VHH binders against WD repeat-containing protein 54 (Wdr54). Designs and how they scored, part 18

Target 1, 334 residues: WD repeat-containing protein 54 (Wdr54), of Mus musculus (Mouse) (q9r0d8)
Amino acid sequence: MFRRERSIPLRSSAAALSNNLSVLQLPARDLTHFGVVHGPSAQLLSAAPEGVPLAQRQLHVKEGAGVSPPLITQVHWCVLPFRVLLVLTSHRGIQMYESDGSVMVYWHALDSGDASSVQAMFARGIAASVHFICVGTCSGRVLVFDIPAKGPNIVLSEELAGHQTPITDIATERAQGQDGVADMVTADDSGVLCVWRSGPEFTLLTRIPGFGVPCPSVQLWQGIVAAGYGNGQVRLYDASTGALHVQISAHARTISALDLAPEVGKLLSAAEDTFVHIWKLNRNPESGSIEVEHCHGECISDTQVCGARFCDPLGSSFAVTGYDLAEILRFGTV
Short names: E, the ipSAE of ESMFold2; O, the ipSAE of OpenDDE; V2, 0.75 times the mean of E and O plus 0.25 times the DockQ between their complexes.

## First folded at step 5 (VHH; framework vhh_enristomig)

Design h1 (from g27 with S105P; at its last look DockQ between E and O 0.45; V2 from the best seeds 0.00; counts 0 for: pae E 6.0 > 2)
Fold by OpenDDE, look of step 5:
Structure h1 (fold): chain B 334 residues (1-334), chain A 119 residues (1-119)
Amino acid sequence: as target 1 above (334 residues)
Amino acid sequence: EVQLLESGGGEVQPGGSLRLSCAASGFTFSSYDISWYRQAPGKQREWVSTIRSGGSTNYAESVKGRFTISRDNAKNTLYLQMSSLRAEDTAVYYCAAYSDEWSLPYDYWGQGTLVTVKP
């Protein structure tokens, strides 16, 4: 059973964005970092495990020649085997920082090829795979950046074409070193999912058709694609075949966040309907069928949930952000 | 020069008690968060306990209820009182200090002191 724990105060309320919460767990340091977007700024918070705030920083997108400050679409810590980077996406481009947000190490401007195109450019969907950081764009392209062990020598290595609508989310799974296994999934506004294998060149393995509903959040776990949709459904697909195995009417409104506790196979779902659910995923080793069990449901009263993340590897705690809420809510197992 | 020097290690029987010390110099001790770590032979270094500059404490589950972390800012010294020691507590114990909550590595590390729990 989960109980509400001490909340972490925010200086500003969370923006109404999907996946608007990043959590960097640092158990070896007895710290947890939180990232939340509010309009033109990203709030970074360092907290002790009990929710005691220790420090707070604000990051802003550097003003280009534009009159209005660009809006941030997402903030996320990318954990690579050799490096941690903080990535900010916005309507201006992609910024990568050292993990503490103190130094910008890389900037990528979104080029509107046609100066005349009134269409607002933006990036969203951030994930790390091996030594790459992948970032989605409004054009449906996924930008793959090669990340060095140190320094600012980051290079755009690939642009992945698999989507025709804006990318919404990207999820990766650490490949257990098995050749040929899918380790990345991308989602877009039309609900299309693409499953990729990382490498010197990323390879599209499977394309899962959408059904006309946006997929704001996606996760990948042991060959299972978990997708959250605008109609409140959670779907589980086989990553290799693209086959739909499970469909759950989990929420009454759009799912705003999915997260996974990979060690235990727990899935966290959050939506604008004020609910957060925890599910247990299982693959039957004999049949290959995917199964799901409901573990916990929490109602966040009068709150449009916009971000939700587990705060430990076992899935025994989670944090929640809500639209116009100036705090990070915390829940833990009793 | 910044220094962290651990002491108090030694051999102790199971169920016994031991008090470790970490003497700090070369920095403003009172403004730092300080932690104990340990590394057993053939294992990775693991976090044991932290005491914040504000005095709050936290412990790994494996040592909770048995170990007590404390600090004396006047003496620039960190302590770890260990009780009900077990064989699995055998390790080199390190102290680390950190002033910035945002960077990943600790600012300063000690050389460690060996604790051996043996019948």
Scores: ipSAE 0.406, ipTM 0.747, lowest interface PAE 1.0, mean pLDDT 91
Fold by ESMFold2, look of step 5:
Structure h1 (fold): chain B 334 residues (1-334), chain A 119 residues (1-119)
Amino acid sequence: as target 1 above (334 residues)
Amino acid sequence: EVQLLESGGGEVQPGGSLRLSCAASGFTFSSYDISWYRQAPGKQREWVSTIRSGGSTNYAESVKGRFTISRDNAKNTLYLQMSSLRAEDTAVYYCAAYSDEWSLPYDYWGQGTLVTVKP
């Protein structure tokens, strides 16, 4: 059972974007970092237990004088074996920063074209797999960056083809230390999913066809792909075969966020229908089929949910952002 | 030059006790939060315990009730009292120090001291 806890004030509200809450969990330091996008800036916040605010910063897209900054689509802490980078995507491309947002270490412009153009080009979808950072684009290509252990020698090492519409989200395997066939899942506006193995060259393992609705949010855990769709469905697929195991009518409106608590196998879904639901994922030990049970439902009154994330690997608390809401809402067990 | 030097490791029977020390120099020890980490062969480095500059302590679930972290600011020394040791506690133990919420990676790391709990 969850209940409302202390909220964290935002300097401005969250933009109405799917997945508009990034969380970096730092349990060894009893800290959580939050990232929330509004327009051309992102708010970075650090909080102690019970949501006590400790620090905050603004991260703006870097531009020259006199150039209007582009709108940010997402920020995300990419945790690599040897460093943590804060990655920002926007309508002009990708910027990568040291984990505190203070120093830009790399940038990549989309389509080399004039960034002041009115054309709707953007990057969206950010995840890390081992020493790679993968970023989606509006064309459906996924850019793969090879990240060195230190220094600025970041290289665009590969572009993945598998999608024909804009990438919505990218997720990598959440189970730490697991051997598995699938390392990454990408999703797009048509509902197509691609499942990949990482390596010197990424291999497409499975392409799961869409069914006429976008897939704004995905997660990958222990060979299970969890996908949240524009019609409010959550679907669970086997990552190695692409087979659909479970279809849940989880929400009445577009799912705007999925997250996973990897140590306990709990899935969080959040949607524009103002609900957050928590589900427990299991495999039947006899049949091997994926099963799900509902654990908790939370109504966020008068709030279009933009983002929702667990604040710890055990799923003991979660946080929510909403359109026109100048705070991060928090919920915890007990 | 900043130095963190762990000591006190060794071989011990299951159920035994050890006391680790981490001697610090080259920075204002009393103003830093300091943690113990450990790394078993073939595994990722794992957080063990933290003691804040103000004295409050936190522990990983795997060691709660068995390990006690403490600091002596006059001697610039961090301690880890380990009791009821198990084979799973076999690892190289490191101390690490950090000054603020945004210090990633940690500002300073020690060289490590090996603890072996016999099977």
Scores: ipSAE 0.015, ipTM 0.416, lowest interface PAE 6.0, mean pLDDT 86
ESMFold2 (binder alone), look of step 5: mean pLDDT 80; pTM 0.807

Design h2 (from g27 with E101Y; at its last look DockQ between E and O 0.65; V2 from the best seeds 0.00; counts 0 for: pae E 3.4 > 2)
Fold by ESMFold2, look of step 5:
Structure h2 (fold): chain B 334 residues (1-334), chain A 119 residues (1-119)
Amino acid sequence: as target 1 above (334 residues)
Amino acid sequence: EVQLLESGGGEVQPGGSLRLSCAASGFTFSSYDISWYRQAPGKQREWVSTIRSGGSTNYAESVKGRFTISRDNAKNTLYLQMSSLRAEDTAVYYCAAYSDYWSLSYDYWGQGTLVTVKP
């Protein structure tokens, strides 16, 4: 079904981090923006379907005079109703940029003031929830930033407690038919999941206990939590009850990325076992049970996968980053 | 004032051909990527083809091999040569331009020209 397409070269290999690839899909312009983390820098690319970058930019974390640049953990385009911000997390904290990465509009430091300790603290996990941007921290707290329609007046409005170990990933979904309300799932290194609802204050709806295995990647779609675990399992939970509906032994090793094509209900999972799988999610209309169908498996030779994302809204193309690989691999349906 | 003006639309029989033009003014045409879009009655606007400022081209799968996009930077004009036309090609055709690959939207849109493929 899928065939390998022309790769996009990188200046150096992608970092060996889960979720190290971010995309912003621009199908109306026949473009895709890619963000890839490599140590202290993030490489941003705007690329056409032929695989040659048409524009590129490099972002760095600001450093103190006496230390090496701190490492970046994630880069992510946060799409809000009225603007798009590019968010970078690192061992120093959180940097927010205009969508093209050209201008930093906000900075939030996690630094205690001692530059030598910056690498012991970090932010990780980034998602947009209505007009909020939510960012996880190594303590398990989730920082909620209130984003204005225009300008730099960004405010840290709330801190969420629900996790006791570092946040790994955050995913959100707008409640269908309900303006101004979104659900959010947060995951941590112990495998605990929390489901929240946005509002004047975020409300904890449910907490799903861990089982001693990290959860590096999560997605939320139509009341379904999809969680990818360090043991290679994908689990599908009902977001409102926390009930486990499906457990899939999807991969032989740690899942490093999950992504959703929400218009078609397709889930992508990728892992250190060198495989990418595409699944179709559904609910049985009579029972309400969550169902899953395997659609495609792809073996990515010569690398363990570190990041993977769909490149179009219909789930007909995806991109992959790998450890020690100086290119973004691309796949599309014929 | 920036303007994009499409022309060349009309009625044609299945299998026929048409050439659309898009005349540009009020901006540096040679610096822009230019695209054709179309919108059938009751449908969403869809991408047809793009020609980059450097001359490379790309096409939607539904029109590959049948449509050819080109540009004349000296005359500030974009063209779409359509051949082997089918009923599903009936739509209003628009040209659109952008110069900033980081922008989230096209900078400029034309008003459209109607193409009708009659049975």
Scores: ipSAE 0.235, ipTM 0.578, lowest interface PAE 3.4, mean pLDDT 86
Fold by OpenDDE, look of step 5:
Structure h2 (fold): chain B 334 residues (1-334), chain A 119 residues (1-119)
Amino acid sequence: as target 1 above (334 residues)
Amino acid sequence: EVQLLESGGGEVQPGGSLRLSCAASGFTFSSYDISWYRQAPGKQREWVSTIRSGGSTNYAESVKGRFTISRDNAKNTLYLQMSSLRAEDTAVYYCAAYSDYWSLSYDYWGQGTLVTVKP
């Protein structure tokens, strides 16, 4: 049973964005870092596991030639085997920082080829795979950046074309070293999912059709694609075949966040309907069938949940952000 | 020169108790969070306990209820009181100091002290 624990105060409230919470777990250091977006700023918090705030930083997108500060769409810690980077996406482009946010190591401007197109450019969807960072764009392109072990020599290596609508989220799974296994999934505003294999060149393995509903959040776990949709449904797909195995009416409103505890196969879902649920995913090794069990439900009263993440590898704790809420809520098992 | 020096290690029987010390010098001890780590033979280094500059403490699940971390800022010394020791507690114990919460590494490490729990 989960209980509400000590909340972490924010200097400013969380913006109404999907996946508006990044958590960097540092158990070996007895620390947890949190990232939350509020308009033109990203709030970074370092806290003890008990929720005691230790430090806070605020990052702003460096002003380009524009009159108004660009809005941040997402902040995320990308954990690579050899490096951790903090990535900010905005209406201006993509910024990569050292993990502490102190030094910008890379900037990618979103080029509106046509100066005349009034269409707001933006990036969102951030994930890391092997030595790559993948970032989604409003055009449906996924930008793949090759990340060196040290220094600022980051290079745009590929642009993936699989989507025709804006990318909403990207999820990756650490390849257990098996050749040919899917390790990335991308989602867009039309609900289309693309399953990829990372490598010197990314390869599209499976395309899962949408059904006209946005998919704001997606996860990948052991060949299972978990997708959260604007209509409140959670769907589980086989990543290899694209087959729908499970459909759950999990929420009454749009799902704003999915997260996975990969060691135990627990899925966290959060939505604008004020609810957070924890599910247990299972794959039957004999039949290949995907099964899901409901483990826990939490109601965050009067709160449009916009971010939710597990805070430990076992899925025994999670944190939540809400629109116009100036705190990170925490829950833990008793 | 910054120095962390661990002491108090030795051999002890299962169920026994031992008190480790970490003497710090060369930096403002009271401003740092300090942790104990341990590394058993053939295993990775693991976190054991932390005491914050503000005095709050935390423990790994494996040692919770058995170990107590404390500090004396006047003496620039960190302590680890270990009780109900088990064979699996056998390891080299290290102290580490940390002041920048945004860094991914500790600022300072000791050389370690060996604790052996055996019948």
Scores: ipSAE 0.643, ipTM 0.847, lowest interface PAE 0.8, mean pLDDT 93
ESMFold2 (binder alone), look of step 5: mean pLDDT 81; pTM 0.810

## First folded at step 7 (VHH; framework vhh_enristomig)

Design i1 (from h2 with D33E; at its last look DockQ between E and O 0.55; V2 from the best seeds 0.00; counts 0 for: pae E 3.5 > 2)
Fold by ESMFold2, look of step 7:
Structure i1 (fold): chain B 334 residues (1-334), chain A 119 residues (1-119)
Amino acid sequence: as target 1 above (334 residues)
Amino acid sequence: EVQLLESGGGEVQPGGSLRLSCAASGFTFSSYEISWYRQAPGKQREWVSTIRSGGSTNYAESVKGRFTISRDNAKNTLYLQMSSLRAEDTAVYYCAAYSDYWSLSYDYWGQGTLVTVKP
C-alpha cells in the first residue's frame, strides 16, 4: 500500500490542464525532475528522494517588449538515444530546450490558416520515439521532428494525418523485440485513437473510432492501448486490431491523466473526481485477452487532479498535481 | 588544468578484489557529484555507481553488494572498492563529475583504468 510522503512546494498552483505533470527520472543521481504548467509559465523542479527541492527554474516563452508570453499547454522531457530535450508547447507553437530549460535550441511556429485568434491555435501532446519528437496540433495533424545527435539542425520531417479534431495526447513505447509492432498512439478531442509504427516514414497501423467523448490521456504498453476518457471510462484496446477488450467505469468525472510503470505493467488513472487509481494490466497467455485488476485507490481531498505520474519504473511511487494546489503531492510504498 | 586520473586497475583472479582511485584536481571536488562508469570491449559505457557531494550513494544492480563507492574530500579522491570480481567486470573504468543538478552531461571525464578478471 501507498502512503503520503513529503510534498514539493510550487511557486504557484498547477493549471487545470490534463496531463499537467511531467517527470524525468534520474536514478543514477537519485534525482527526479518535475515539470508543471501555470498559465504562461512552466515550473521546473529537481528534487532529492525525500522530496527536498534542490533546484527550481521558471521557463517562459520569450516575446518582444510589451508582448505577453503565450499560454503554455504542456512541458515534457523527451529522452532520445543521445540527448534529452525539454519540449514546451503553447499557443505560439513548439519550443525545444536543452534538458535544463536554459537554452532554446529550436522553435516551430504554428501557421494559422484563416483564423486570426492566436489562443485558438495551439500545440498539445508531446512524445519521443527513437530519434523523433512528435507533437500534436489543434488541427489534428501530428508533427514529426527529426532530432540530430547534437546542435540545432532539427527538421520537421513528416506531418501525420489521421485526426480531424485537436490532438489531446501522444504516448510512445520502445518496441520490445519485434518488427512491425506499434510504438506510438495519438488521441484527440473526439475520442479517435490512431496507432502508429515509427520509422523513416511513420505507418498508421490501426484507427480506433471515437464515440463522441474526448480522450485526454493515452498510454501504450506491450500491445495494449490504454485510453482515459472525458466520461471517466478507462478502455483497453488491442493495439494491433483495435479491438476493445476492457471497459472500466473508473472515475465519476473526466480522466485527466494516465501513466504506466512499464516494468510491472501498472496503470495509473487520475481524474477531476479527486481520485487516483492504480490498475495491474496483463494478458492471459492462453487466450491473449487483456486483463485488469484494481490495486489501489487514493482520494486527494478537495482537489481536481490535473496531473499524475509514477516516479519510478516499478510503480512504487507516484506524484500528483491539482488545480489551485501549490504543491506536488507524493505517495510511495514501503 | 582540470584533471580526473584513475588508478588501481590491473589483472585479478575471479573472486578477487581491487580498489580503484580517481584523483581530482583543478576544480572544487567537494561540490561535485562523482560517478564510476565502465566500458567492456565492444560494448557501450555503463553506469556503475555514484556518490553525491553529501555522501549518499547509489549502485547499478549488477554490482550491488560487491562494490563500494566512497570519497575523501580532504584528498580530492574518489574510490571504488571492488570485491568478488567476475569475468563480466572486465572493463575500462572511468570516473566522471557533474557540477549542476540540471546537467545530464558530465563536466569532466577521466582517461580510464583497465581492470581484467582472468579465468
Scores: ipSAE 0.233, ipTM 0.575, lowest interface PAE 3.5, mean pLDDT 87
Fold by OpenDDE, look of step 7:
Structure i1 (fold): chain B 334 residues (1-334), chain A 119 residues (1-119)
Amino acid sequence: as target 1 above (334 residues)
Amino acid sequence: EVQLLESGGGEVQPGGSLRLSCAASGFTFSSYEISWYRQAPGKQREWVSTIRSGGSTNYAESVKGRFTISRDNAKNTLYLQMSSLRAEDTAVYYCAAYSDYWSLSYDYWGQGTLVTVKP
């Protein structure tokens, strides 16, 4: 049974964005870092166990010659085998920082500065795969950045074309060393899902058609694509075939966040309907069918949930952000 | 020169007690978070306990109720009181110091002291 724990205070409230919470677990230091965006600012928080705030940092997108500060769309810690980077996406571009946010190591501008572009450019959807960081764009392209072990020599290595509508989310799974296994999934505003294999060249393995509903959040786990949709549905697909195995009316409103505890196969779903749910995913070893079990439901009263993340590998705790909420809510098992 | 020197390790019987010390020099000890780690043979290094600069403490689940971390800032020394020792507590114990909460790596690291729990 989950109980509400001590909340972590924010200096500013969370913006009404999907996937508006990043969590970096540092068990070796007995710390957890949190990232939340609001307007032109990203708030980084370091917290001790039990929600005790220890440090806070605010990042801003560098103001170009423009009159209005750019809006941040997402902040996320990308954990690579050899390096951790903090990535910010905005209406201006993509910024990569050292893990503590102290030094910008890379900048990618989305807009060529031509005032004539009527359409607001933005990036969102951030994930790491092997030594790559993938970032989604409003054009439907996924930018693949090759990340060196040290230094600022980051290179745009590929642009993936699989979507025609804005990317909403990207999820990756650590490759278990099996050749040919999908390790990345991308989602867009039309609900299309693309399953990829990372490598020197990324390869599109499977394209799953949308059904006219946006997919704001997606996860990948052991050949299962978990997709959350604007109509409140969670769908589980076979990543290899693209076949729909399970459809759940999980929420009454749009899903804003999915997260996975990969070691135990637990899925966290959060939506604008104020609810957060934990599901257990299983693949039947005999039939290959995907099964899901509801484990827990929590109502966050009067809160449009914007972000939700597990805070430990076993899925025994999770954190939640909400629109206009100036705190990170925490829940843990007794 | 910055130095962390662990001491107090040795052999002890199951159920016994041992007190480890970590003597620090060359930096402002009182401003640092200090932690104990341990590494058993053939295993990965694991976090054991932390004491913050403000004095708050935390423990790994495996040592809760048995180990007590403390610090003496006047002596620039970190302590780990171990009680009810078990065979699985056998490891080299290290102390590490962190200057801030954002760093992913330790600032300073000791050489370690061996604790062996055997009948």
Scores: ipSAE 0.527, ipTM 0.803, lowest interface PAE 0.8, mean pLDDT 93
ESMFold2 (binder alone), look of step 7: mean pLDDT 81; pTM 0.813

Design i2 (from h2 with D33Y; at its last look DockQ between E and O 0.85; V2 from the best seeds 0.00; counts 0 for: pae E 5.8 > 2)
Fold by OpenDDE, look of step 7:
Structure i2 (fold): chain B 334 residues (1-334), chain A 119 residues (1-119)
Amino acid sequence: as target 1 above (334 residues)
Amino acid sequence: EVQLLESGGGEVQPGGSLRLSCAASGFTFSSYYISWYRQAPGKQREWVSTIRSGGSTNYAESVKGRFTISRDNAKNTLYLQMSSLRAEDTAVYYCAAYSDYWSLSYDYWGQGTLVTVKP
């Protein structure tokens, strides 16, 4: 049974964005880091156990010649085998920082080709795969950055084409070294899902059609694509075939966040309907069928939930952000 | 000069107990968080336990209930009390210290002390 724990105060409230919470847990250091976006700022917080705040840092998008500060769309820690980078996406571009946010190591500007196109450029959807960081764009392109072990020599290595509408989210799974296994999924505003295999060259393996509803959040786990949609549905697909296995009316409003505890196969879903749910995913080894079980439901009263993440690998705790909420809510099992 | 010096390692029988020490010098010990790590032969270094400056502690699941980390700030010394030792606990044990909340690395490392659990 989950109980509400001590909240972490924010200097500013969370913006009404999907996937507006990043969590980096450092058990060895007995610290948990949180990232939350609000307008032109990203708030980074370090907390001790039990939600005691220890440190806070604020990041801003690089000031360009523009009159108005650009809005940040997402902040996320990318954990690579050899380093951790903090990635920030905005309407201006992509910034990569050292893990503590102290030094910007890379900047990618989103070129507004035709000055005439009133359409605001933006990036969102951030994930790491092996030594790559993938970032989604409003054009439907996924930018693949090759990350060196040290230093600022980051390069754009590839642009993935699979979507025609803005990318909403990217999820990756650590490849267990098996050849041909999908390890990345991308989602867009039309609800299209693309399943990829990472490598020197990324390969599109499966394209799952949308059904006219945006997919704000997506996860990948053991060949299962978990997709959260604007209509409140969670769908589970076979990543290899693209077949729909499970459809759940999980929420009454748009899903704003999905997260996965990969060690135990737990899925966290959060939506604008004020609810957060934990599901257990299973694949039947005999039939290959995907099964889902509801494990826990939490109502965040009067809160449009915009971010939700597990805070430990076992899925025994999770954190939540809400629109206009100046705190990170925490829940843990007794 | 900053120094972390581990001691107390040795051979012990399964089920036995051992107490490791890490003597620190050259920095403000009381302001640092300190951790124990261990590295078994042919394996990667793994985290064992951490103690904060305020005294709060955390443990790897594999050692919970068996190991106890503590510190004496007056002596600038970190301790690891190990009990119910197992063969899989055989490793070189290292102490490491850090002060920054944002850093993913430790500021200082010891040279290690060998613990061997064998019949």
Scores: ipSAE 0.422, ipTM 0.754, lowest interface PAE 0.9, mean pLDDT 92
Fold by ESMFold2, look of step 7:
Structure i2 (fold): chain B 334 residues (1-334), chain A 119 residues (1-119)
Amino acid sequence: as target 1 above (334 residues)
Amino acid sequence: EVQLLESGGGEVQPGGSLRLSCAASGFTFSSYYISWYRQAPGKQREWVSTIRSGGSTNYAESVKGRFTISRDNAKNTLYLQMSSLRAEDTAVYYCAAYSDYWSLSYDYWGQGTLVTVKP
């Protein structure tokens, strides 16, 4: 049983963006870092288990004097083997910061070469795989940055094609890989999923066709792709084959967040229908088929959920952001 | 100028108890998060327990129910009460401190104190 805990105040409300809550779990320090976007700013908070914000910082996309700052689409802590970078995506591109948001170490601009056309350019979807950071774009291209163990010498090493519509989300495998096991999944506004193996050159393993709805949020765990769709379905695919194993009518409205507690195989789904559900994922040892069990449902009164994340690796607590809600809601088990 | 000094290590029989101390000087102890770590022969250093400046505690799964962390801000001292000791608890025990909530590294480390649990 989860219970509502003390919420964490925000200086501004959360923007109506899918996946609008990022978490860096620090259990050895008894702390959690939170990141939430509203407009041109990202709010960064560090909080104790009782929900008291112990530190907070606002981060804006850096601009020249007199230039209006662009809208931010996502903020995310990328944990790499030897460093942690805070990555910020916006309508102008990608900025990478030291983990505390204090120093920008890299900037990549998205170019709008046709000044006679007004079309929103943006980056969206951030994940780390080994020493790479991958970022989605509105064109459907995924940019792969090679991150050095130390120093600022970050290079764009690859662009991945496979999507024809804007990238919505990117997720990387939580478990250690095996031969034929996927490392990354990318999703787009048409509901197409691409499954990749990372390396010096990323390899497309499987392309899973859409079925007429966007896929705002995706997760990858032990060869299972969990995809949350604009019609409220959660679908579970085998990452190696792309085969659909499970289809769940989990929500009445668009799924805005999926998260995973990898040590226990629990999936969190959250949607604009005001619900958060927690599911247990497993594979049948005889058949290899993917199985799912519903564990918990939480109704969050009158809240269009825009972000939800577990706050610990065992899935014993989670946090929620909502559109126009000026606080991060928290829930924990007894 | 800044120093963390561990003490209280020694040899014990299985099932025995020890109390470790970490004496701090040269910084504002009451505002710091303090942790115990240990390193067994041939193993990576592992986290054992943390106590926050406000007194809340957290423990690694392998020591829950057996170890108790505490602090005395008036004496600038951190403690680890260890009970029901096992051979697997044999290690050098370190204290470490940090104050910056955003930093991913510790500001200060001690020199360590050896705990040996006889087979």
Scores: ipSAE 0.043, ipTM 0.478, lowest interface PAE 5.8, mean pLDDT 86
ESMFold2 (binder alone), look of step 7: mean pLDDT 80; pTM 0.803

